# Ledger of designs, part 91: miniprotein binders against q53ft3

Target 1, 195 residues: q53ft3
Amino acid sequence: MFGCLVAGRLVQTAAQQVAEDKFVFDLPDYESINHVVVFMLGTIPFPEGMGGSVYFSYPDSNGMPVWQLLGFVTNGKPSAIFKISGLKSGEGSQHPFGAMNIVRTPSVAQIGISVELLDSMAQQTPVGNAAVSSVDSFTQFTQKMLDNFYNFASSFAVSQAQMTPSPSEMFIPANVVLKWYENFQRRLAQNPLFW

## First folded at step 9 (miniprotein)

Design ty45
Fold by ESMFold2-Fast, scan of step 9:
Structure ty45 (fold): chain B 195 residues (1-195), chain A 83 residues (1-83)
Amino acid sequence: as target 1 above (195 residues)
Amino acid sequence: SPIQEKFEWLMEIAERYFEEAEYFYEQGDKEYALDLFEWAAQYFELAARLAKLNNDPESYKEAIEYAEKAQKYAEEIQKELEK
């Protein structure tokens, strides 16, 4: 249902589902990460009145997870870019992942997505500096992100299909990814400041 | 009130995006302005939902009017960019 993208890394489209309404992506070497993009994987919208709360977690000095609310994705705004540089030494925010038994590896952060009622999301306040990078930083990050996404997607469709013994996993079609990349690249070329 | 503080925080974030959107639109950066108006609309809508849950019709009206305004500006820019 979701994708996660870090500049210079392979795009992740297979979140770990840790509860019926909760999904996580692992981010190794988190100290080198400045921006993360979270987006919805396609044609299936959230149910009416629901959206996704996006959290970032890193291990503290004792290996305990510190969760912070970054923001939201909704049917009206299905993608978001978050700046996580500067959050790695902060306090944890209120989060729905507090009772989860997630085994963490040192140096691995996580992006968590919790599917929640919009009314519940309205009562949450994201950390103040997580949403939206500067225009120039965003343009540079987006270009690298887009190249990484296309390269992964181009190889993924064949390799993953061959590695999976049964078609139980959810995959986005390679053609849809290619069309998205072409449209996005065209828009970026027309105006580097587009979203 | 903690709810009032959260409402004001959401409104402040939304207003910042709205003001940035107006600035970039005037600078000719229409696609970025579109993105920023969409962000503003989202946060105004969240503020409106919070006000509604808190039975605060004055705050609800303020937030929803701004949400609608931001959404209309976004739609107008979207139409400009498609033509």
Scores: ipSAE 0.000, ipTM 0.360, lowest interface PAE 11.3, mean pLDDT 71

Design ty46
Fold by ESMFold2-Fast, scan of step 9:
Structure ty46 (fold): chain B 195 residues (1-195), chain A 83 residues (1-83)
Amino acid sequence: as target 1 above (195 residues)
Amino acid sequence: SPIQEKFEWLMEIAERYFEEAEYFYEQGDKEIALKWFEEAAYLFEFAAQMAKDNNDPESYKEAIEYAEKAQKYAEEIQKELEK
């Protein structure tokens, strides 16, 4: 399963499954969102040779979804931070009436995750500005912290289960995941601009 | 024990982040330093909770003291930025 984090909001861990290989998170009031974090919970790994392509969708002027590829998550890189502010409809005013909000588009966007072959993913090009700058020390630090926690949680799960090491299976106790979410929610509540 | 090794590993990482915060503060990047101190405090608090759950009061005390130190630095920088 997957998680989705937005600064100042409750973490989402229950994606809607819309097909065998496709999962969606709703992002209401997406005009206020600059960054989203997508991560694997670590309870169920991708099958060997597979990964997740992460898409962002917003409604166009006709209310139809427009999907854009943001990037990827894999067993080797189970979390990613994406900037969506430059991709939102109506972002940046190049029109005299933009600031007046005269025309409304539905305010619900989506994050989609498609389980795909790694070879197929390697041939895809994410949209510009979706990947965060490696020079942004805060964003890079946040990503490292998430990666470090994921490694800790997965190591803890293996130790707790006392299983023979298996590279194809990963098992994380719900208690460890819940404790991390509670601490992370506390951080977000104290600092809504955390991302 | 494996649990004690994990605690020490978390403390090492948090300590490194605390040192990075000090570095950025000295460079004049106060907003970045603030974020690093806040993240260090978070990791020290996580380590403290782990020690508490494992009935290790000495490790808990060590981790919580570092968390408080990181929080105090973050609060001081926050006040500097508000001035």
Scores: ipSAE 0.000, ipTM 0.143, lowest interface PAE 13.3, mean pLDDT 65

Design ty51
Fold by ESMFold2-Fast, scan of step 9:
Structure ty51 (fold): chain B 195 residues (1-195), chain A 83 residues (1-83)
Amino acid sequence: as target 1 above (195 residues)
Amino acid sequence: SPIQEQFELFMEDAEFLFEYAERMYEEGDKERALYLFEEAALYFERAAWLAKENNDPESYKEAIEYAEKAQKYAEEIQKELEK
């Protein structure tokens, strides 16, 4: 019924059903994830008067799952983008034991979808900054574009350096930038959630 | 399916590399064109493998045909550069 997309990862379309009205997606290596997209596949709509409440679960400092309500999906709004950075444990470039250089064990977070009555959903309050506004969506898209361009351009620079004898400086042709832009625009047009 | 979506992404990347290789060749940058055609072939082959795993013979045929075309262009350019 549902899909879950993280930029740069394969889309998940096989949710684990944990109850008649509860579905879960696992998010391995969740600390590297900034945004999650949840969407309906369109094959099975919600029954009239029902929708899906979208939750995010991560392990706290004791390893206990903490569930937070991110928002909702409905037949009228079958997809939503959520910012989960800031909701993760171990956020920041430094841990409290900087001298020890401790790497936290990678944790698996979860996206949970609970099928609920729309009236019930209206009574609930999502985490204030989890839902991505239209402006934030464009900002995130821009950031992803820049990251994608940097990775692409770096790949060409390395290839060019390997082909030239004794390269002193790497060059990227201007037409590569244009072609990257056209390719990215095409992908976005075909799948707006690919980023 | 996830395999189908990854197939489409590999095909898009391969097509971009193929078109860029053609333009580089037209502009006389044969060494870059060679590299780009070889990379395009690799991505088309990866796409073909995904289509095979996804039991999609039509997509497999499309991807493998493009992989062979890219490889043929790379081989022709390689011969030109060896002269």
Scores: ipSAE 0.000, ipTM 0.108, lowest interface PAE 18.4, mean pLDDT 67

Design ty52
Fold by ESMFold2-Fast, scan of step 9:
Structure ty52 (fold): chain B 195 residues (1-195), chain A 83 residues (1-83)
Amino acid sequence: as target 1 above (195 residues)
Amino acid sequence: SPIQEQFELFMEDAEFLFEYAERMYEEGDKEWALELFELAARFFEYAAELAKRNNDPESYKEAIEYAEKAQKYAEEIQKELEK
């Protein structure tokens, strides 16, 4: 349902579902990340009256996640860009093993999305300075990427329809949408600089 | 061909990112401009690879030149931020 984009990295579209209404994306090497874009795939809208609260988490000194609210995505505003550079906790998050010559635990953060009632979301307070004021231009880019994605999916659906007895009927199966995104990621991965 | 169609889509996306990066730089958000120029460079490089596979040397040259331009802008911004 959701996508997560970081500049210079492969787009992620396979969120891990951790509860009926909760999804997460892993962000390895998160200390090098300044901005994260969270967007809805055009395939499935939120039910009426619902939206998504977007959270950022990193491991504390005990390895437990610390969650911070970044903002929201809705059917009316299906993408949002967040500045997370000021929210990272690096120094002092490790146990006191400085002299032990031990390999540091990997720094993996997460983006979490919680599907909630819009009325509930209105009562939440995001952390300061996480949302970027120039989001409208990036929303247009995200919309254009979704259009390109649908154009490919439509082409594939036509090819599939040619193999059936009823060519007058066209539809895009859910698996075609996932296959397009996997193909898109694979092609980006062939560029060494994304890898 | 499917390759030519995908080339055009990536070129359009890269051009949008490049223009957005220029705007962010002018507005003073140099860190975001850097990331956007890097992203634009990657999209142009992918387009170049598609043009190469499609045996289209003119499109390849165009995409590579834009990729190099975006990368150069990113490197200059990186130097500014290191100061």
Scores: ipSAE 0.011, ipTM 0.227, lowest interface PAE 9.4, mean pLDDT 66

Design ty53
Fold by ESMFold2-Fast, scan of step 9:
Structure ty53 (fold): chain B 195 residues (1-195), chain A 83 residues (1-83)
Amino acid sequence: as target 1 above (195 residues)
Amino acid sequence: SPIQEQFELFMEDAEFLFEYAERMYEEGDKEEALIYFERAAFLFEDAALYAKKNNDPESYKEAIEYAEKAQKYAEEIQKELEK
């Protein structure tokens, strides 16, 4: 069994079972939702080799569901945060819920969980904007910080020829690191997007 | 105002991710905590942009201070994971 949480709303722990291996949660007023957390309640683990594929659906103008794969939950990773803002763009992903012919209220979105083989899950790609735990976002931030540091520190570098006979090396004075940190903190406080 | 409503929405989401990261850290999942503290920082920064558009320096300062706090926690966890 599963839970579903939206910031500022009462947690849902009673999914509607729509098939032996399929569960859904209703998300009313979904246009105001940016993130959803899906988690296992910890009472019943998945069988060995199994996991849960997490889908999001919203009603189109005709009230028909449009399903998109958000990601997965497993015994090893029993909770996940998904960004659903912007997923209303219209294209459905491959999904096991299409055959179920689900009738929906126009203002209500759904989270669907399909219990599947881990091998099958590994062959599927979630929509790019769904997982909030984004290695790419963290990597980009880290790269910008490193680029900022390197460029700033390099502008103060002293050639090794001034200290040793090896002119192919660069030396960065220790106080340049402190100056960079102070400059970065000052700029970050004023404009977090300055880098 | 719509801009104020967006600020509140981003702040609420960022606070949620921040609290989730704290819980993950307490449970021993430092890698997950690191990623979500960084993500919370990004959302607090987005909230700050809406405060700036709304000409609200108090809300801007609040959002930036929370972003810095989230970044500081992430930096400390990164150090724990490295050395």
Scores: ipSAE 0.000, ipTM 0.119, lowest interface PAE 20.0, mean pLDDT 69

Design ty54
Fold by ESMFold2-Fast, scan of step 9:
Structure ty54 (fold): chain B 195 residues (1-195), chain A 83 residues (1-83)
Amino acid sequence: as target 1 above (195 residues)
Amino acid sequence: SPIQEQFELFMEDAEFLFEYAERMYEEGDKELALRFFEYAAEWFEIAAKLAKENNDPESYKEAIEYAEKAQKYAEEIQKELEK
């Protein structure tokens, strides 16, 4: 149902379902990540009155997960872009060397998505420093890329409807999203220089 | 024309990628900067191809010049990372 994109990495479309209403993506080497994108695949909408709360988790200095609410995705706003670089550092007297000597856990963060009632989501406050401005170049680029994806997904769904007798049961397989992203990357790599 | 509009959109997107790469480099994220300069170069090349198909040599030249600039920055960063 969901996808997770980190700039320059292969898109993830297979979330780990950890509960009926909870999904997780792993982010290895998260210290090298500045932005994370969470989006709906466009195949299965949320039930009416429902949406997704997006959380970020990283191991703290004690090795325990710290969950922070980043924002939301809904049928009306099916993608969200977050800056997580500010969330990787604490305040106070944290030493540059201290955590490295005692941390035995892998450098893996997680994105969590919790399917919740919209009324419940309206009561929650996302962490402020995770939001990105629409003026930001990366945010604009990512919005354009996601628009491109949703146009592709819609086109594919129409094509599938023409071949299947039950259009209301249409879905786009996760591997089609991967193929779209691979094709997008390949198109960028294969342009010849003109002159 | 619709083709000229598409060219301008591709150029705008490539410029945003280029600017983002510059900002990442300034922030010390050389790996991300390298990747985004590479993306910028490819999008400028896509724009150049569109301009060529539209028989617009001025737009083609502009897009190619930016593509080469982005590629040059990517190569310089790649050399820094190899050290």
Scores: ipSAE 0.006, ipTM 0.137, lowest interface PAE 11.3, mean pLDDT 68

Design ty55
Fold by ESMFold2-Fast, scan of step 9:
Structure ty55 (fold): chain B 195 residues (1-195), chain A 83 residues (1-83)
Amino acid sequence: as target 1 above (195 residues)
Amino acid sequence: SPIQEQFELFMEDAEFLFEYAERMYEEGDKEYALDLFEWAAQYFELAARLAKLNNDPESYKEAIEYAEKAQKYAEEIQKELEK
């Protein structure tokens, strides 16, 4: 249902469903991430009156995730970009003075999507300064990033013989990327400014 | 030609990423600017490879020069972040 994109990394389109209404993406090496894009794949819209609340978590000093609300995606606004770099210092980490260098906690963060009633979402307060870009500029950015991902994946298809897969990375076949991309483009065209 | 069309698409992608990186840097998002400049360099390099395959040295030179410029900006930002 959803996709997640970090600049310079392969797009993730296979969220782990952890409950009937909850989906999660893992973000390894999250210390290097400033922005995350969350979007709907366009295969199936939300039911009438429903939307998705987008959360971010990273492990605290005890290794427990601390969830923060970033914002929302809906049928009318099926993609959003969030700045997460400033959020890591404000939650779960107890350090009275200066910066602490600890390597015991795993460096994996998560993006969570909870399918909720629009009325319930309207009563929630996202953390400050997480949302970026106006609707128009973000739509253009998302469109460009989808084009970039497709071109990047396609370029690797012609040079695969010269590449050794990284043990910590996964690849998506080009034909799957193409199908997903075309479906998402159709969804964007059918959606905003008229619905 | 198909190669020329793909070259233009990669150049457009790279130019967009480059300009967005400059904006992110100006807004203080230096880590994202670093990532975006590195990504822009990658797309300019892909465009350069297509120009080479198409026996177009002028387009190759343009793409490589932009790739080098993007990499230089990324290196400068990396040094700034390491301070």
Scores: ipSAE 0.000, ipTM 0.202, lowest interface PAE 11.5, mean pLDDT 67

Design ty56
Fold by ESMFold2-Fast, scan of step 9:
Structure ty56 (fold): chain B 195 residues (1-195), chain A 83 residues (1-83)
Amino acid sequence: as target 1 above (195 residues)
Amino acid sequence: SPIQEQFELFMEDAEFLFEYAERMYEEGDKEIALKWFEEAAYLFEFAAQMAKDNNDPESYKEAIEYAEKAQKYAEEIQKELEK
């Protein structure tokens, strides 16, 4: 259902499902990561009234995960960019992963996605510096580009479904996703403030 | 209609890719601009085919004109890169 990308790395589309409503991506060598993008693949939308809360965790000095709420993704806002550089502190956000046995390695951080009711999400406060401002040029450009990719992917999937009657699932050619991702990553790696 | 709604979504996506390609070209990234103009042309052509199948000549004309424009830009950039 979800994808996760980091500048200079291959996109991840195979989240580890740790509960019916919870998904995790591993981020090895997280000290080199400044931004993380989380997006919906466009194959299956959230049920009406639901969305995804996005969390970031890193191992503290004792090897214990410190979870922080970064923000949200919804059917109306299916992609989000988060700045994680500088979020590695001793303070954790309130999080739904407390009792879960999540595999952790001292050098690996994680992105967690919890599928929740929109009303519940509205009562939560993300950490102050996580979400990239929607008013700055770079954020507007990157969010617009990701949103258009999602629209392209989902529009193609729906069109494909209409051409093939009785589809149970919608699928997008992997080469199209990879082509878009490679072009985006090339530019972001060369100059993260380009536009 | 559902087909008309899908047509509009493809057109919006293609227009965005076209504008992004123009931006890349202006910044001197001709190889990236070429790829995005080709992608935009592909989406405009797909939208045009959708309009044709839906017997909508006005939407077909709109989409095909944009596709031709994107193809022209791509061809011009390809010629520049061949130098």
Scores: ipSAE 0.000, ipTM 0.105, lowest interface PAE 15.2, mean pLDDT 67

Design ty61
Fold by ESMFold2-Fast, scan of step 9:
Structure ty61 (fold): chain B 195 residues (1-195), chain A 83 residues (1-83)
Amino acid sequence: as target 1 above (195 residues)
Amino acid sequence: SPIQEYFEKLMELAEDWFEIAEQYYERGDKERALYLFEEAALYFERAAWLAKENNDPESYKEAIEYAEKAQKYAEEIQKELEK
């Protein structure tokens, strides 16, 4: 139902279901990630009156997820870009000297999507200035991100033209990426805040 | 159920990493063993969280006990490497 994209990485289209209304994507090596794009695949819409709250989590000192609300996706706004740099910078420690002991802590974070009532979502405030929300910076960011994504995906697609697909593995064809890019650019030109 | 399948996948992945970590430790590659035990602990803890969110105390107990075991091995290896 959902897709997750990080610049320079393979797009993920197979979220793991952790509850009837909750889905996650794993983000390995998240310390190198500045922005994440979350989008709906369009195959299955949200039920009437519902949408998706998008969360970011990182492992705490005990490896347990700490969830932070980034923003929302809905049938009317099926994609969103979030800035996650600065929400978690490396290893967390509550001890005065903990940061001086470099431990090889796993750097795997998650994007979580919770299906919630639209009325409930409207009353929530995303934390950490995660959403790119000003018109000027949002337009500049989305244009650069789309160009970067398209260039990366196109380069990868040429390589994949000679690849044999694995059975039961989900892939996004290059032409779908191109259509998404063109549609998004067209919509952005009409209204920079459409999504 | 999809939730039960995901729990089983997390447990299987964590157990695989735990086993690989033990193999690296026995070969004397303590740095890789440390990293893999930490990865194993992380996935056991995610499995525990999933069980807790779905009101499954038996699965939660199993997963958290394994997470603690993996974390303990990682801490002991870290101390060995500090020397």
Scores: ipSAE 0.000, ipTM 0.158, lowest interface PAE 19.1, mean pLDDT 68

Design ty62
Fold by ESMFold2-Fast, scan of step 9:
Structure ty62 (fold): chain B 195 residues (1-195), chain A 83 residues (1-83)
Amino acid sequence: as target 1 above (195 residues)
Amino acid sequence: SPIQEYFEKLMELAEDWFEIAEQYYERGDKEWALELFELAARFFEYAAELAKRNNDPESYKEAIEYAEKAQKYAEEIQKELEK
């Protein structure tokens, strides 16, 4: 349902589901991370009246997770960029991940997404200066690329099945898009200057 | 026809990539603009090939003209990046 992007690293689109309403992305070597982008893939919208609260956690000096609310994503605002470089010595906030017991590593942080009622989200206060309010062209591009690829691939499959003469083995544009996307992810990982 | 529907979907996808490429170029991200214009050109070319096989010269001409436009933009950007 969600994607997570860090400058200079491969895009993560496979969150670990840790509860019915909770999803987590791991951020290894988080001390080198300044910004994190969280976005919806556009395939599955939130149910009416619901949205996602976005949290960040890092291990404290005792190895315990410290969770902080960064902000929100909703059907109306499906992407957000967060600055995390100033949060490592910050105070934790109230969070739905209180019982999470995971093997602690000194350099691994997490992004958590909790699916919550919009009314509940409105009562919460994100940590200061974490959210960037402007939607940038890269998050828009990434969402549109994924949406267009899925729509195109399904349409191609139907049309190919209906064709009488089939040059499809020679003419596979869906595979071309997939290979381009793989190259795009590789370039993104090699260019730490994007964000 | 199913072939015509597929042609229309390829054209729409190529047009979307073209528009995204223009946005990246305007924002100064020339390397990604180049990749996206090349991707758009490729999909316009696939649409043209499909129209050619479907004996539809009108659709072929339309797709080729857009492919050439996308390729021209890509070539100009590549020239800028080589400086």
Scores: ipSAE 0.006, ipTM 0.191, lowest interface PAE 10.2, mean pLDDT 66

Design ty63
Fold by ESMFold2-Fast, scan of step 9:
Structure ty63 (fold): chain B 195 residues (1-195), chain A 83 residues (1-83)
Amino acid sequence: as target 1 above (195 residues)
Amino acid sequence: SPIQEYFEKLMELAEDWFEIAEQYYERGDKEEALIYFERAAFLFEDAALYAKKNNDPESYKEAIEYAEKAQKYAEEIQKELEK
């Protein structure tokens, strides 16, 4: 139902379902990640009145997960960009002398998505600086990247729909998303401004 | 390499926006200067992270220094604009 991407990594489209309403993506080597993008694949919308609360989990010095609310995705806002660099263990909370006594933490973080009532989500406050502003270069880049993705996916879906009398039905295979991502990253490596 | 090309393009864009921010600030347009310094800082941070991920400590250091400089300017301008 969901996708998760990090610049320079393969897109993940197969979240682990850990409960009826909860999904997680693993983020290995999370200390090298600045931003994550969470998006809906477009195959199954949220039920009416529902949305997804997006959480980030990093291991603390004892290896226990610390969950923080980043924001939300909904049918009306099916993608979101989050800055997680300031939320990582040992980055914002450690002074130089304290770092000498910390235990080695695992390098795997998680993105969690909890399907919740929109009214419930409205009562929650995300961490301060996780949401990326519309003026940030990464937001503009990611918006163009998402536009390119949805344009690619839409053109594929339209071509398929034109072969049948039911154009309102649409299913986008995960393989198409992977192909798009690989092609986009390949092009970006050649010319970052092609988008 | 494609990795270095991507890093260099991020740095070029960030430097361009940094210069635009300086020009706005010199003209007294603090709101636009803030926007472009924030954009520059953000892109320098992304470049630094990309260099770190690809085991390039010299590029990481360069990008971080620029990111910190841009962020410092943005913070100072934001304080000036807060009523």
Scores: ipSAE 0.000, ipTM 0.106, lowest interface PAE 16.6, mean pLDDT 66

Design ty64
Fold by ESMFold2-Fast, scan of step 9:
Structure ty64 (fold): chain B 195 residues (1-195), chain A 83 residues (1-83)
Amino acid sequence: as target 1 above (195 residues)
Amino acid sequence: SPIQEYFEKLMELAEDWFEIAEQYYERGDKELALRFFEYAAEWFEIAAKLAKENNDPESYKEAIEYAEKAQKYAEEIQKELEK
């Protein structure tokens, strides 16, 4: 359902589902991470009235996770870029992961996605300036890349829906998604620092 | 140079979209071809901007020429669809 991209690393498209409404990506060697991109794959939309709250966690000096709210992704805004290099252990934002027994390796950070009602999400405040609006080359490239993928996937889905008897059950052919992913991986392998 | 590698990556992505657009046009899917040529033009424009900001006039010229070519194809298809 989701993808996670970090500069210098292979894209992750298989989140670990830790509850019916909660998904996690592991970020090893998090000290080298400046930006994280979270995006929807475009294959499965959120149910009507729902979206995803995006959280970031890293271990404190005692190895205990400190969760902070970074922002949101929704069907209308299916991608977001977050700056995490300035975040520190300490007082976390409101988060739904506190009661979960998530087993973590020391020195591994996590991105958590909690599927929540849009009305509930509107009551929450993301930490600091986690959302990025800069015009630097990496941010602009990442924004265009995600928009490009979403539009590409949506165009194929529309084409398929025109040919199927149940448009409400339309989906993007697996081979189209695979072709995009292979191209993305090939490009990333040429210059990992710029993804 | 990391900047040169980034430029080349952007050019390759734009070229991929251009090729996909040509394939869809050949199949008679003009609506998708138009959109894909527009994507190609956007990527070439981003590459051109990167080259310009890094004072590389040769790369800028290359990227802008390809961007203009993709834009021209998109304009021609748009006119066909409006007829």
Scores: ipSAE 0.008, ipTM 0.138, lowest interface PAE 9.7, mean pLDDT 67

Design ty65
Fold by ESMFold2-Fast, scan of step 9:
Structure ty65 (fold): chain B 195 residues (1-195), chain A 83 residues (1-83)
Amino acid sequence: as target 1 above (195 residues)
Amino acid sequence: SPIQEYFEKLMELAEDWFEIAEQYYERGDKEYALDLFEWAAQYFELAARLAKLNNDPESYKEAIEYAEKAQKYAEEIQKELEK
């Protein structure tokens, strides 16, 4: 249902489901991570009135998880970029993962996604500076480029996985990336604000 | 050829990310610059793979050298941020 992307690393599309409504991605070597992109794969929407709360967790000095609310993804806003570098020494947020005993390695952080009612999500406050909130056109362009790239690639990978063993792996042939880039460039040249 | 055209477009995109990374570094946003250099490196590596597939060793070498340069800048910034 979800994907997670870190600069310099392969995209993750296979979250560990830890409860009916909770999903987790592992982030090894989290000290080297500044930004994380969380996105929906696009084929299975949230049920009406529901969305996803996105949390970040790192192990404290005692190895206990410190969960922080980063923000939200919804059917209307299915991807978001979060800055996590400033959060590794922060305080914990209100979170729904408290009843879960998730074993983690000291150098591994996690992204957690909790499927929640939109009304409940509206009452929560994400930690400051987590969401990239700049009105910077470059940030918007980058997010849209990532969305277009991975939505296109994911659609193709799903089709390929249906025909090839190993459906848990994303196979992105070079020609698929080529086709996406050409289409994106053409659209951008015709209307720079198409995103 | 389609592969050569694609190689050129990926190189242009990676070069754009590299240039923007440099601009963000100069503005003092080192963490964002780090991520952008890593993205540039990924795109240069993808271009290198296309050149290899197209049996074009000169383009492969060019793309790999740019990828290594972007990775080096990312590593240097990472070291700066650890201090």
Scores: ipSAE 0.006, ipTM 0.295, lowest interface PAE 9.1, mean pLDDT 69

